# VH-VL binders against q9p5m9: the designs that were tried, part 43

Target 1, 257 residues: q9p5m9
Amino acid sequence: MAKVTGLPEFEDLHTKRKWMLNHMAAAFRMFGRNGYNEGTAGHVTVRDPIDENTFWINPLEVPFSLMKPSDLVHINSDGEIIGGSKMKYNTSGFAIHYEMHKVRPEVICVCHVHSIYGKAFSALGKPLDMLNTDCCVFYNNHGIYFDMDDVISMPEEGRRTAKGLADYKAVLVQNHGIMTVGTTVDEAAYLLSLMERSCQIQLLIDSATKVGERKHVHPTRAKAIRENADNPVGLYTAQQPNFLYEVACSNGELEII
Key: E = the ipSAE of ESMFold2; O = the ipSAE of OpenDDE; V2 = 0.75 times the mean of E and O plus 0.25 times the DockQ between their complexes.

## First folded at step 25 (VH-VL)

Design C1 (framework fv_danvilostomig_arm2; at its last look DockQ between E and O 0.04; V2 from the best seeds 0.00; counts 0 for: pae E 14.6 > 2, unsure alone 67.4 < 75, off the site)
Fold by ESMFold2, look of step 25:
Structure C1 (fold): chain C 257 residues (1-257), chain A 128 residues (1-128), chain B 109 residues (1-109)
Amino acid sequence: as target 1 above (257 residues)
Amino acid sequence: EVQLVESGGGLVQPGGSLRLSCTASGFTFSYYAMSWVRQAPGKGLEYIGYIYSGDSTAYASWANGRFTISKDNTKNTVDLQMNSLRAEDTAVYYCARSGFEYTYEWGETWGSYAFDYWGQGTLVTVSS
Amino acid sequence: ALVMTQSPSSLSASVGDRVTITCQASQGISNYLAWYQQKPGKVPKLLIYAASTLQSGVPSRFSGSGYGTDFTLTISSLQPEDVATYYCQQSDSYPPTYTFGGGTKVEIK
């Protein structure tokens, strides 16, 4: 199993790609185990470490819980499959994710799921409240894509979503779900699960208003927590228990590089 | 029944302008991309451009700057404005529907982007 | 500037013959390729999308194959009603090129 101390370094970029694809597959398995799956909805794109203008995405046909590195599809910026699995993928999902990668070249991974609490909270059209210390990673660090009463192309949908994302790590896509970004697969995936749980917790608190008053984390403390918690190495490390669990459950289909 | 009906064709002088209109019925119009395709007499099909909604347009390189597509979801119409017309623009002009159904979930049907329904076409003749 | 090169430009065959038509893309387009039939005096009709999937109502004698740059439309047993011009087309909203091939005119001997 991986040592839980920090972000690994690779001299060989092909080894880095193999590492990345195993972590990408593990992220999908975690999403499936946590119930973030919804039919064919939900997509993760990861920038290739060798050819940084190309991307990896999940195939349309493979369940999140059964994802293997060999199932992942390698595509170029024009949408052409250039390697990996030759299975079909959601071209509209890529068009949306590509707009995020395009305006933020440092973003390695974009995650989007149609999870229950993220969908529910996104329908409220408002940001998360800082109601616990864990969600403070999102303090001044998540945005909202607002419904605009029109129907638009997928690239334009992506551009509007990217506007809501701004320079943050997450965006609530109104009436749709949540999207997170990271400089590693693990960072983005951990933030996704954290945002989903934050939405769940806030909905539970809001439904319990007759029991007691809500208490917010003070903005000065929330800012300090965000600055410490929005740490790529720390967020990578926070994901490692999930990664190692999925490897252990994978029957050898996932590999620690 | 899906129906597309083009109108507005006719005779026009070189350098002139013409606006074509396509009226759609029998489907949820706002969820589909609409395209214009032309066919010169005795020649093959030539893609002009598409529109989905709002500013989401794309054009063949030869058409960009001369042809403009607009869409009115309240009237279920897609228009083609043609400017600076030349003799080689003489053709039957078709409107066509892409075969995908838009969803708010970002999900799409596999291989649904082909043009599954075509109008009857309207003839544009550019001649002195 | 995607170019779709279709061949042959015309062919003549007997009823019952197996007919093949080819289409080559100047760059890879995965399986995002459609085939259309245009009978004389009629509007085009979609036959096949995603390279190999038959459109509803299309006879099973039509089939498509290919991936990347090389694609084939096959009519397993040519019928009199199949006299038409056949066009291939890149057919995905990303990239939204929608370029047609030059066409293949099919006639009965």
Scores: ipSAE 0.000, ipTM 0.428, lowest interface PAE 14.6, mean pLDDT 86
Fold by OpenDDE, look of step 25:
Structure C1 (fold): chain C 257 residues (1-257), chain A 128 residues (1-128), chain B 109 residues (1-109)
Amino acid sequence: as target 1 above (257 residues)
Amino acid sequence: EVQLVESGGGLVQPGGSLRLSCTASGFTFSYYAMSWVRQAPGKGLEYIGYIYSGDSTAYASWANGRFTISKDNTKNTVDLQMNSLRAEDTAVYYCARSGFEYTYEWGETWGSYAFDYWGQGTLVTVSS
Amino acid sequence: ALVMTQSPSSLSASVGDRVTITCQASQGISNYLAWYQQKPGKVPKLLIYAASTLQSGVPSRFSGSGYGTDFTLTISSLQPEDVATYYCQQSDSYPPTYTFGGGTKVEIK
């Protein structure tokens, strides 16, 4: 398997699209492998590299673990299917994600799942504590959105969610789950899995307070870690073991581009 | 610009049938739910029925069985078939857009469920 | 069956007056309520949805409030062009019932 030393460069945007779609499908398979699938919940949007006013999104009824590049749906900014598999997709999810893409043009990928620990932790309505070095990428780099009980339009919900996300890489949506963003699919996907694990770890630690006192990573150290870890190349690279694993297990359905 | 234009209204005898049609333009028709609402002369608004973007329908309890809503996404039309008409069915019938429908994460379809655009209405008079 | 009760059925007020119309649902409908304005001889116009969200293009003198069973439409300063009948509507989720209130006729003294 090829070693990743940086972000790949493409001379052909069609090849780039193919690359993105394979990594997108792989991300879903990872999500499936990690148990993030909850019915038809969860979706990922990716800005198309050719027509940047259009996006790719996962179909509603395909299990994460079975996701193929050919299953992905190509949609315009109005949510109309313009290519891809033409299967039904979560239009609400897109409406929300689209607002995030608008306010964060650098964001290529938005990931959202209804994973167990993300849902559990989000119900506490508080940010993550820096309890390990791995989660420090989120030090002052994740937000919270609290307004899920309001009945509002999906675009408005998207705007509010985006507000919660601010310039951060992740947002905890109260009583809902995790949302992450990235400049690559791999970045966003890795951050999502990391956030999920971070939530899990914190819940474990919080449940163990009778046997020991919680120790926080010192803020100075946490900041330093974030400054090093929160970079597109590093985060992309961090996802590559997962990507390669999925490729290896895909029986040829995923390709290394 | 969003436009809804009803047609098919007129005079009909009691027990008769009538089919109303609404032609929509100015928006992606297939993504919106459509409704029919009527208003008897000098009276209030009365909901008749609802058709989802996916062709599923719902009706007011009083309308169920006598009224049928259908749509053709290729023609951007929504129809209201009215059977066994009565004098009390005399009213202006409105076609209304019921908002963009969204499929939520759990697979349920939702809309804004408010009628943001209305046609001009078509008068149906049921009289002997 | 869900019933929407509006009050009053009619009112007359002076230009500049604060006008309040109420709508009561026979059961809890969260904020699934819309308000419409129908001017004489005209088609209904959506004013407010989700109980308090002002529809685009509607003057700011219109406002909606309420949650659950009791809702209010307020015109902060009644204008001559506001002469109309106003309707509340349950805009509940699936399965839709979309029941309208009986209407409130607003006139100028």
Scores: ipSAE 0.170, ipTM 0.670, lowest interface PAE 2.1, mean pLDDT 92
ESMFold2 (binder alone), look of step 25: mean pLDDT 85; pTM 0.887

Design C2 (framework fv_ebronucimab; at its last look DockQ between E and O 0.05; V2 from the best seeds 0.00; counts 0 for: pae E 12.5 > 2, grease 19.6 > 18.9, off the site)
Fold by ESMFold2, look of step 25:
Structure C2 (fold): chain C 257 residues (1-257), chain A 129 residues (1-129), chain B 111 residues (1-111)
Amino acid sequence: as target 1 above (257 residues)
Amino acid sequence: EVQLVESGGGLVQPGRSLRLSCAASGFTFSYYAMNWVRQAPGKGLEWVSGISYSGDSISYADSVQGRFTISRDNGKNSLYLQMNSLRAEDTALYFCAKSGFEYTYEWGETWGSYAFDYWGQGTMVTVSS
Amino acid sequence: QSELTQPRSVSGSPGQSVTISCTGTSSDVGGYNYVHWYQQHPGKAPKLLISDVSNRPSGVPDRFSGSKSGNTASLTISGLQAEDEADYYCSSYTSSSTLGVFGTGTDVTVL
């Protein structure tokens, strides 16, 4: 891989917005390439760097793999479209993400997908076991939400999901999939792909128990790995190969800012 | 045709108890949250209590907390409200109301609205000495 | 204890437009797009008229429309008809509750 850059700094917030929208579109393209798409399901919200009480979200009908910055929808806290694409978006999905953005103002990006292994593992109602060192970023750093659909109202669903997230970076949403948060798009997107792969790996291991015994990462080591790996700059950096790949495949529709 | 039929209302003295029932038909009852809403004579609507589709999430208005108990039996398509320690201010027509939402795998994720899309005709509760 | 404020009554002639306001706070109407409108004819159960600020359920005439600005939601009846004479209630989600609260109600009279 070429030299990996750290977290960029911008003097001009309009340039920062353009950067964020390109990274948001690239994250969707990576999700599509990895098969995390499910019809019109799944959504990402990103807090706007210029007007921090407003957000960007994907439109319902644009495939993840074809997402462009110009397709993204700019919405206010009331759910009104105020800029960007004028396409329809998932208002209920925004309501869920908005509750998370409200209770954790440092969260810039919330990702949620109905990916295969995340859905499968979420049906078990259990947290991930620390069965490999990459998964340890989630050690004492992911929660579960037991039944997303079993609520009286949409804001209740958002608040219960946020409670399951607590101060963590990820939550298993029972019978739905996974949700991750980050201080950048790249952080949240990388954590999403890592959680999906961690679910896949654990399901494979649990299917192979006749072959051998499971070996856990010791909790003391898992804690140490998490403390080092749960680093916003490091997680941003870890996503850059995916971002650069999607830019290279985009035929000029994505830009490196 | 969605139908909600309340029963169990009547005249009772203060401090006594009543149990309201709501029989549901014309939809899959176990998919939806259910609510009780009341309306005192000549007054507006007041939400009383709600219960999630499984019964695991329950909420009450402050005015009835600790005195009323909402429950449901998904096997009998029925919603209940146990009303204890009744007061004159509980006198009202009590409506059973269905929350609505849609979430389909065919068209992706959409959660719709939890507005009260269907209402029963109500059962009258009068609390008087 | 929380209530949404609506005008006590509103009147109009057939064919006229009338607007009903529903005023709350940033913790309910201003903070969320879960504002609903119900119509109640005398002696009848309420009927859902508008959900989620502006969504019109099937079977509701397009002369009914909803909107929101800040802490105030509005129901507009364009081309008022005699059958529109009824009580109208808004409701909203509030951040302090799992479920919302109802407005005080508005009696619409067709002159």
Scores: ipSAE 0.000, ipTM 0.505, lowest interface PAE 12.5, mean pLDDT 85
Fold by OpenDDE, look of step 25:
Structure C2 (fold): chain C 257 residues (1-257), chain A 129 residues (1-129), chain B 111 residues (1-111)
Amino acid sequence: as target 1 above (257 residues)
Amino acid sequence: EVQLVESGGGLVQPGRSLRLSCAASGFTFSYYAMNWVRQAPGKGLEWVSGISYSGDSISYADSVQGRFTISRDNGKNSLYLQMNSLRAEDTALYFCAKSGFEYTYEWGETWGSYAFDYWGQGTMVTVSS
Amino acid sequence: QSELTQPRSVSGSPGQSVTISCTGTSSDVGGYNYVHWYQQHPGKAPKLLISDVSNRPSGVPDRFSGSKSGNTASLTISGLQAEDEADYYCSSYTSSSTLGVFGTGTDVTVL
């Protein structure tokens, strides 16, 4: 069982792997529940706890809502399948994510989806405004990748995306969607859903400007909120209701470890 | 160290058949698409055929379509090219070439990598009366 | 079989810069980033020089660079050296026929 406070600790790395894979699958199910599926688009990469130069990624053709730990694909840094399921995965997506994992070694999980509001907001090519306290975790903590004019290789796209991400927790990819990172699957997944909702909220507020004037969270307060909210333990904890919900609905396919 | 060694070339009359082999080592053979590329004497490179890592996807150049058959045995780390109905214009040095990693896009399409990062030294095929 | 168009020959003096063009269509060079360059010395097998338009494999000197604009890819050799004298081929993927395609090749001479 996960600790009430703090991050779970494991003496056995195989158990940790199993834990990570269950949380990874749960994240996908949450994504599916939230309607983030767009065909075969969207992928999550997770650094393996045993062999840290290898990763786990979702298969292409499994709906997010049906994702099981056994569906996940184990790949090395070259993208070769070395374990897990033998299903096809988005190798281009991995190529992009791998560049991010390289420049940010502390990042364990990278999440990317083609969700409705992320796509919509990203088309504006601007950062989020701090319009509510929940989104303040992204105060000066999200980037934008808007250099989309060139036809470039996947690794280069990854490098550019990583540049946009910088040291932040999220990046808006112009005309594409959102990407988040975390030191746990839960952190990254929570941030993704939060980013999506933040985009939705801003679009709603922007659409309501004729009814009232937008009010921003004061920068000092926004900064303070970020400093408190942007921590691995808090963000992991924030995802646990979603995780437990998916476990409860999984009919035994997901496990609490 | 990656090594590709072609064999099976030789002199053959038009209309006859020949089977080329490529022995691969130094990498996980079953993870990569493989290709045949040929070069006529004093001429440029011509892509002949490619086969995916699993063998489930195969492509041929128009010039050899219906006459050549590419295959692989991942258990033997071997690539083959069965050449039937050989013509004079098939005279060339035949290279075995390793593909880089294939890319799969978000819409589910998988494209072979036509970047050939390793080549054999080639085996010469001469078709002459 | 379709080919990508390259100049037949390019020459330069040591230390100079030369550029080789590779022109295709929107179905190959213009449509994808699968443009690659190979160097071939006489009597030798081709060697991958540039992949994916501009990526240099390990061991390839930085004086070799690749770019693409529209339906034309370019290989630039800066600081031309005697050992750079060779044949150079571009290649790409043709989506219309799911085929690999090579350029016509360029003979680079170092004067």
Scores: ipSAE 0.129, ipTM 0.622, lowest interface PAE 1.8, mean pLDDT 91
ESMFold2 (binder alone), look of step 25: mean pLDDT 90; pTM 0.928

Design C3 (framework fv_danvilostomig_arm2; at its last look DockQ between E and O 0.01; V2 from the best seeds 0.00; counts 0 for: pae E 12.8 > 2, unsure alone 69.7 < 75, off the site)
Fold by ESMFold2, look of step 25:
Structure C3 (fold): chain C 257 residues (1-257), chain A 127 residues (1-127), chain B 109 residues (1-109)
Amino acid sequence: as target 1 above (257 residues)
Amino acid sequence: EVQLVESGGGLVQPGGSLRLSCTASGFTFSYYAMSWVRQAPGKGLEYIGYIYSGDSTAYASWANGRFTISKDNTKNTVDLQMNSLRAEDTAVYYCARSGFEYTSWGERWGSYAFDYWGQGTLVTVSS
Amino acid sequence: ALVMTQSPSSLSASVGDRVTITCQASQGISNYLAWYQQKPGKVPKLLIYAASTLQSGVPSRFSGSGYGTDFTLTISSLQPEDVATYYCQQSDSYPPTYTFGGGTKVEIK
């Protein structure tokens, strides 16, 4: 059985970077396996553990399901490629993600995908209802970016998105999809898959309106669940089965550090 | 309609400096990479460098250290500062736009080709 | 660094002829290649991007093909207004730089 461990500690920051890049590649493979890919859409940024003012991002041309650590692109805060794979990446996506990293220095990873249920739910302009205990991690812990139908710069687009994110772990981007943040790659990736599933479940329940009345998780219980579930070590641990599965399926292209 | 208009060309002595400017209209200027390309009389096109969204720049290796690209998003201009000019720098200098458009969440993807070119401005370095 | 080699450097052909121009990259560039037309005394004009995609407003007698290192621009039936110099251009290098081929001058016999 795959081993689930607590958050690792590293004596050497180069080893920490290697660990981070393997977990980043595995997150992409999980996203691909779950069907969150859409053409060239979707991007993940991760703050570098050695130079905290620099970031890693996925290349434009590599499928999520085939991502390797060696495919990842190292960029500075101005978007210049400084290492890693020197492939093309989504510069507009970075400009937006950078605003989240800038206002929240503790955010290591920002994930965004154009997944089906996240896109569908984002068009409704409303937050998730607490309709099951799993989605309660998002209780008072996700926001909305409302599209204002104006033309603005990419940095200003990022600042508006960051305002919708606030101090939460997720934001619904109206008409686009979902974005999650975390202090590890694994935390952000797990939250992304959970938010996608939460959107799916709510849309299914809302489609069944004529079948019965909805029963919500009581706010007091939802708050208690969020307080227990929204912790970095727990969310990292929750992702480890997915990470280990992707390593096992990678034919040695991913590595446990 | 997209328009690019270069200005500032003229006669300059060897060792001198000159600043070219390109004024853009008809598109959201801050969302596009802008480039400078030159063409010596009777010769081919030669890439100089670019400035990307967020004010990042890169240069051809021969241009590095002598040529500097900057932009002003409030005036919709991109400038080329040329220093230590030589006779071989005599050319028509074009500004060009990379053929991609950023949307509010990057949902459109560009071609990386130069889809719009200015008329060019002639720089002559006296021998 | 990356070198783009065009051939031929010059050619003459009759109206109605098929004209073929080639471009070779010194390294693989996927399909990130563009073709430009520069008529005498005019500024360059984009014809084709992504190796084979025709720019809006370009006549259908122009076509492009290739992937990796070897690329071709074809004019299926040369017209008098096609007298120009044609350049290929690559944009798949890092740091991002754009490299032009040496050009191919096309004339009517």
Scores: ipSAE 0.000, ipTM 0.417, lowest interface PAE 12.8, mean pLDDT 86
Fold by OpenDDE, look of step 25:
Structure C3 (fold): chain C 257 residues (1-257), chain A 127 residues (1-127), chain B 109 residues (1-109)
Amino acid sequence: as target 1 above (257 residues)
Amino acid sequence: EVQLVESGGGLVQPGGSLRLSCTASGFTFSYYAMSWVRQAPGKGLEYIGYIYSGDSTAYASWANGRFTISKDNTKNTVDLQMNSLRAEDTAVYYCARSGFEYTSWGERWGSYAFDYWGQGTLVTVSS
Amino acid sequence: ALVMTQSPSSLSASVGDRVTITCQASQGISNYLAWYQQKPGKVPKLLIYAASTLQSGVPSRFSGSGYGTDFTLTISSLQPEDVATYYCQQSDSYPPTYTFGGGTKVEIK
C-alpha cells in the first residue's frame, strides 16, 4: 500500500485528469461497497482539470461496484458527450449538478446518492445533531433543501438545492438523500460516506431514547472540531484508506497515480 | 452586539477606483455571508453582490466585472473594490449580514434576509 | 431578470389606520421575501423575512403575508414612528442576484 502523503500536485493536467478519474471510480466502488446503489439513481460529477467548462459523470447503467475510469463519461456544459465512454448518463442528474458547479466554481466534485440512511433521515426534514465528534465536520456546515412543493425543472431543482447547500459541504435534500461537495473527489466522497453514517448513527440514537438521553457535543467543541476537520488536505487524506482499499481489490482496474 | 462599520467612502473622479471596507464584530464572522447594497441619493436600495463564508461571490448583473467583493475571516472584514466608477455610482454603500443563523431552527435555507446593516459610507463620483 | 414591483410608491394615512403595501414578483419566489423599514436619514431595518416571519424586536402591528408572486406588508395601526420608506426584497435567486422593490414612502396625514 502506498503511504498517505496528502494532496498530490501535478505538473501535467492529463496526469491530473487520470488521477481524478481513478479516484472517481474508486469513490463509486466505495459507494457500491457501502450499498448506496439505487437503480440508476446517484451520480458524481467532476470538473475536468483541462477544460474546466466540461465535466465527468458516471454512466447510467454501470453498477457502482464495477465502476472503472474508462466507464466515466466526459460531457460539456450542454450535456453533450465529448469524450470518455459513450454510455448514457443521467441527464437530470447532470442538470442539477451543473447548477451546483455554476454556483460554486471552487467545487470540483459533487456527489449524490440515494442511500438508505440519508433518505430516511432526510425525510425528517431537520439538520443533523452533533452527537459524535466525527460528524462535527458538519457543524454549521450542512444545509437542508425543504422546497419540494412544486413540480420544477431540473435546473431549478439544482438551483434550489444549491440554495440549501449554500457555501457548506453538504446538503440534506428532504425526502431525497444526501449531496456533498468538495475540492477533490476524495473530499466529496468521504463527506458523503460520513454524512450517511452520521444519519445512520443519529437514527440509531433516536431509536434508543427509551434507554437513555441523547448527549450532544458542546457547540464550542463542535465548532473547534469543524475548524480543524474541514480542510481540503485533511478530508482528502481521510478518504485514502477507502481509496487504497478499492485499488487493492480492483485487480488492476484502478491505479495509484 | 452585532456591529458593522463601513469605511473608505469619499470623493472620486469618473473612471477612478475606490475600495470600501466593512469591519464586523459581535458574531462569528466566518459563518455568515455578507452583502453590499447601495442607495443613491433619494433613491431605493440596490443589491450589489454577495460573498459566502468562504471566497465564493455573486454579483448583480450590472455590477459584475466592475465590482469585486472579498473577505478576510481573520480580520472580520469584507471589502468592495469598485473600478471604472461613474456618476451613477454615487450612493451610500452598506454592508449587510445575512440573517441566517444555524441555531435558528425552522428558518429555511436561502432566506438570506439582511438582519444587520452598517451605517453606510458615502461615495461621490464627480468631476 | 426577476423584477419586484412594489405599490404604491407612496401613501399618506392617519394615525391608527390600517396600511397595506404590496409587492409583486415577476416570477414565483415561494416565501423568499423580506420587508425592510428605512426611516428618514437612517439605515434599513429588517422587519419581516420568509414572507411572514416577524424579526425579533419588531412591533406586532407589522405583519407579512403572501406566497409565490404576491406579497403584502400590513401595518394594522399606523403609528407616528412608522413614517419611513418600506422595501420588499426577494431572496429566491441563486446564485444571489437579489432584487429590492422600488419602495413605498409612508407618511402621516
Scores: ipSAE 0.009, ipTM 0.472, lowest interface PAE 12.4, mean pLDDT 90
ESMFold2 (binder alone), look of step 25: mean pLDDT 86; pTM 0.902

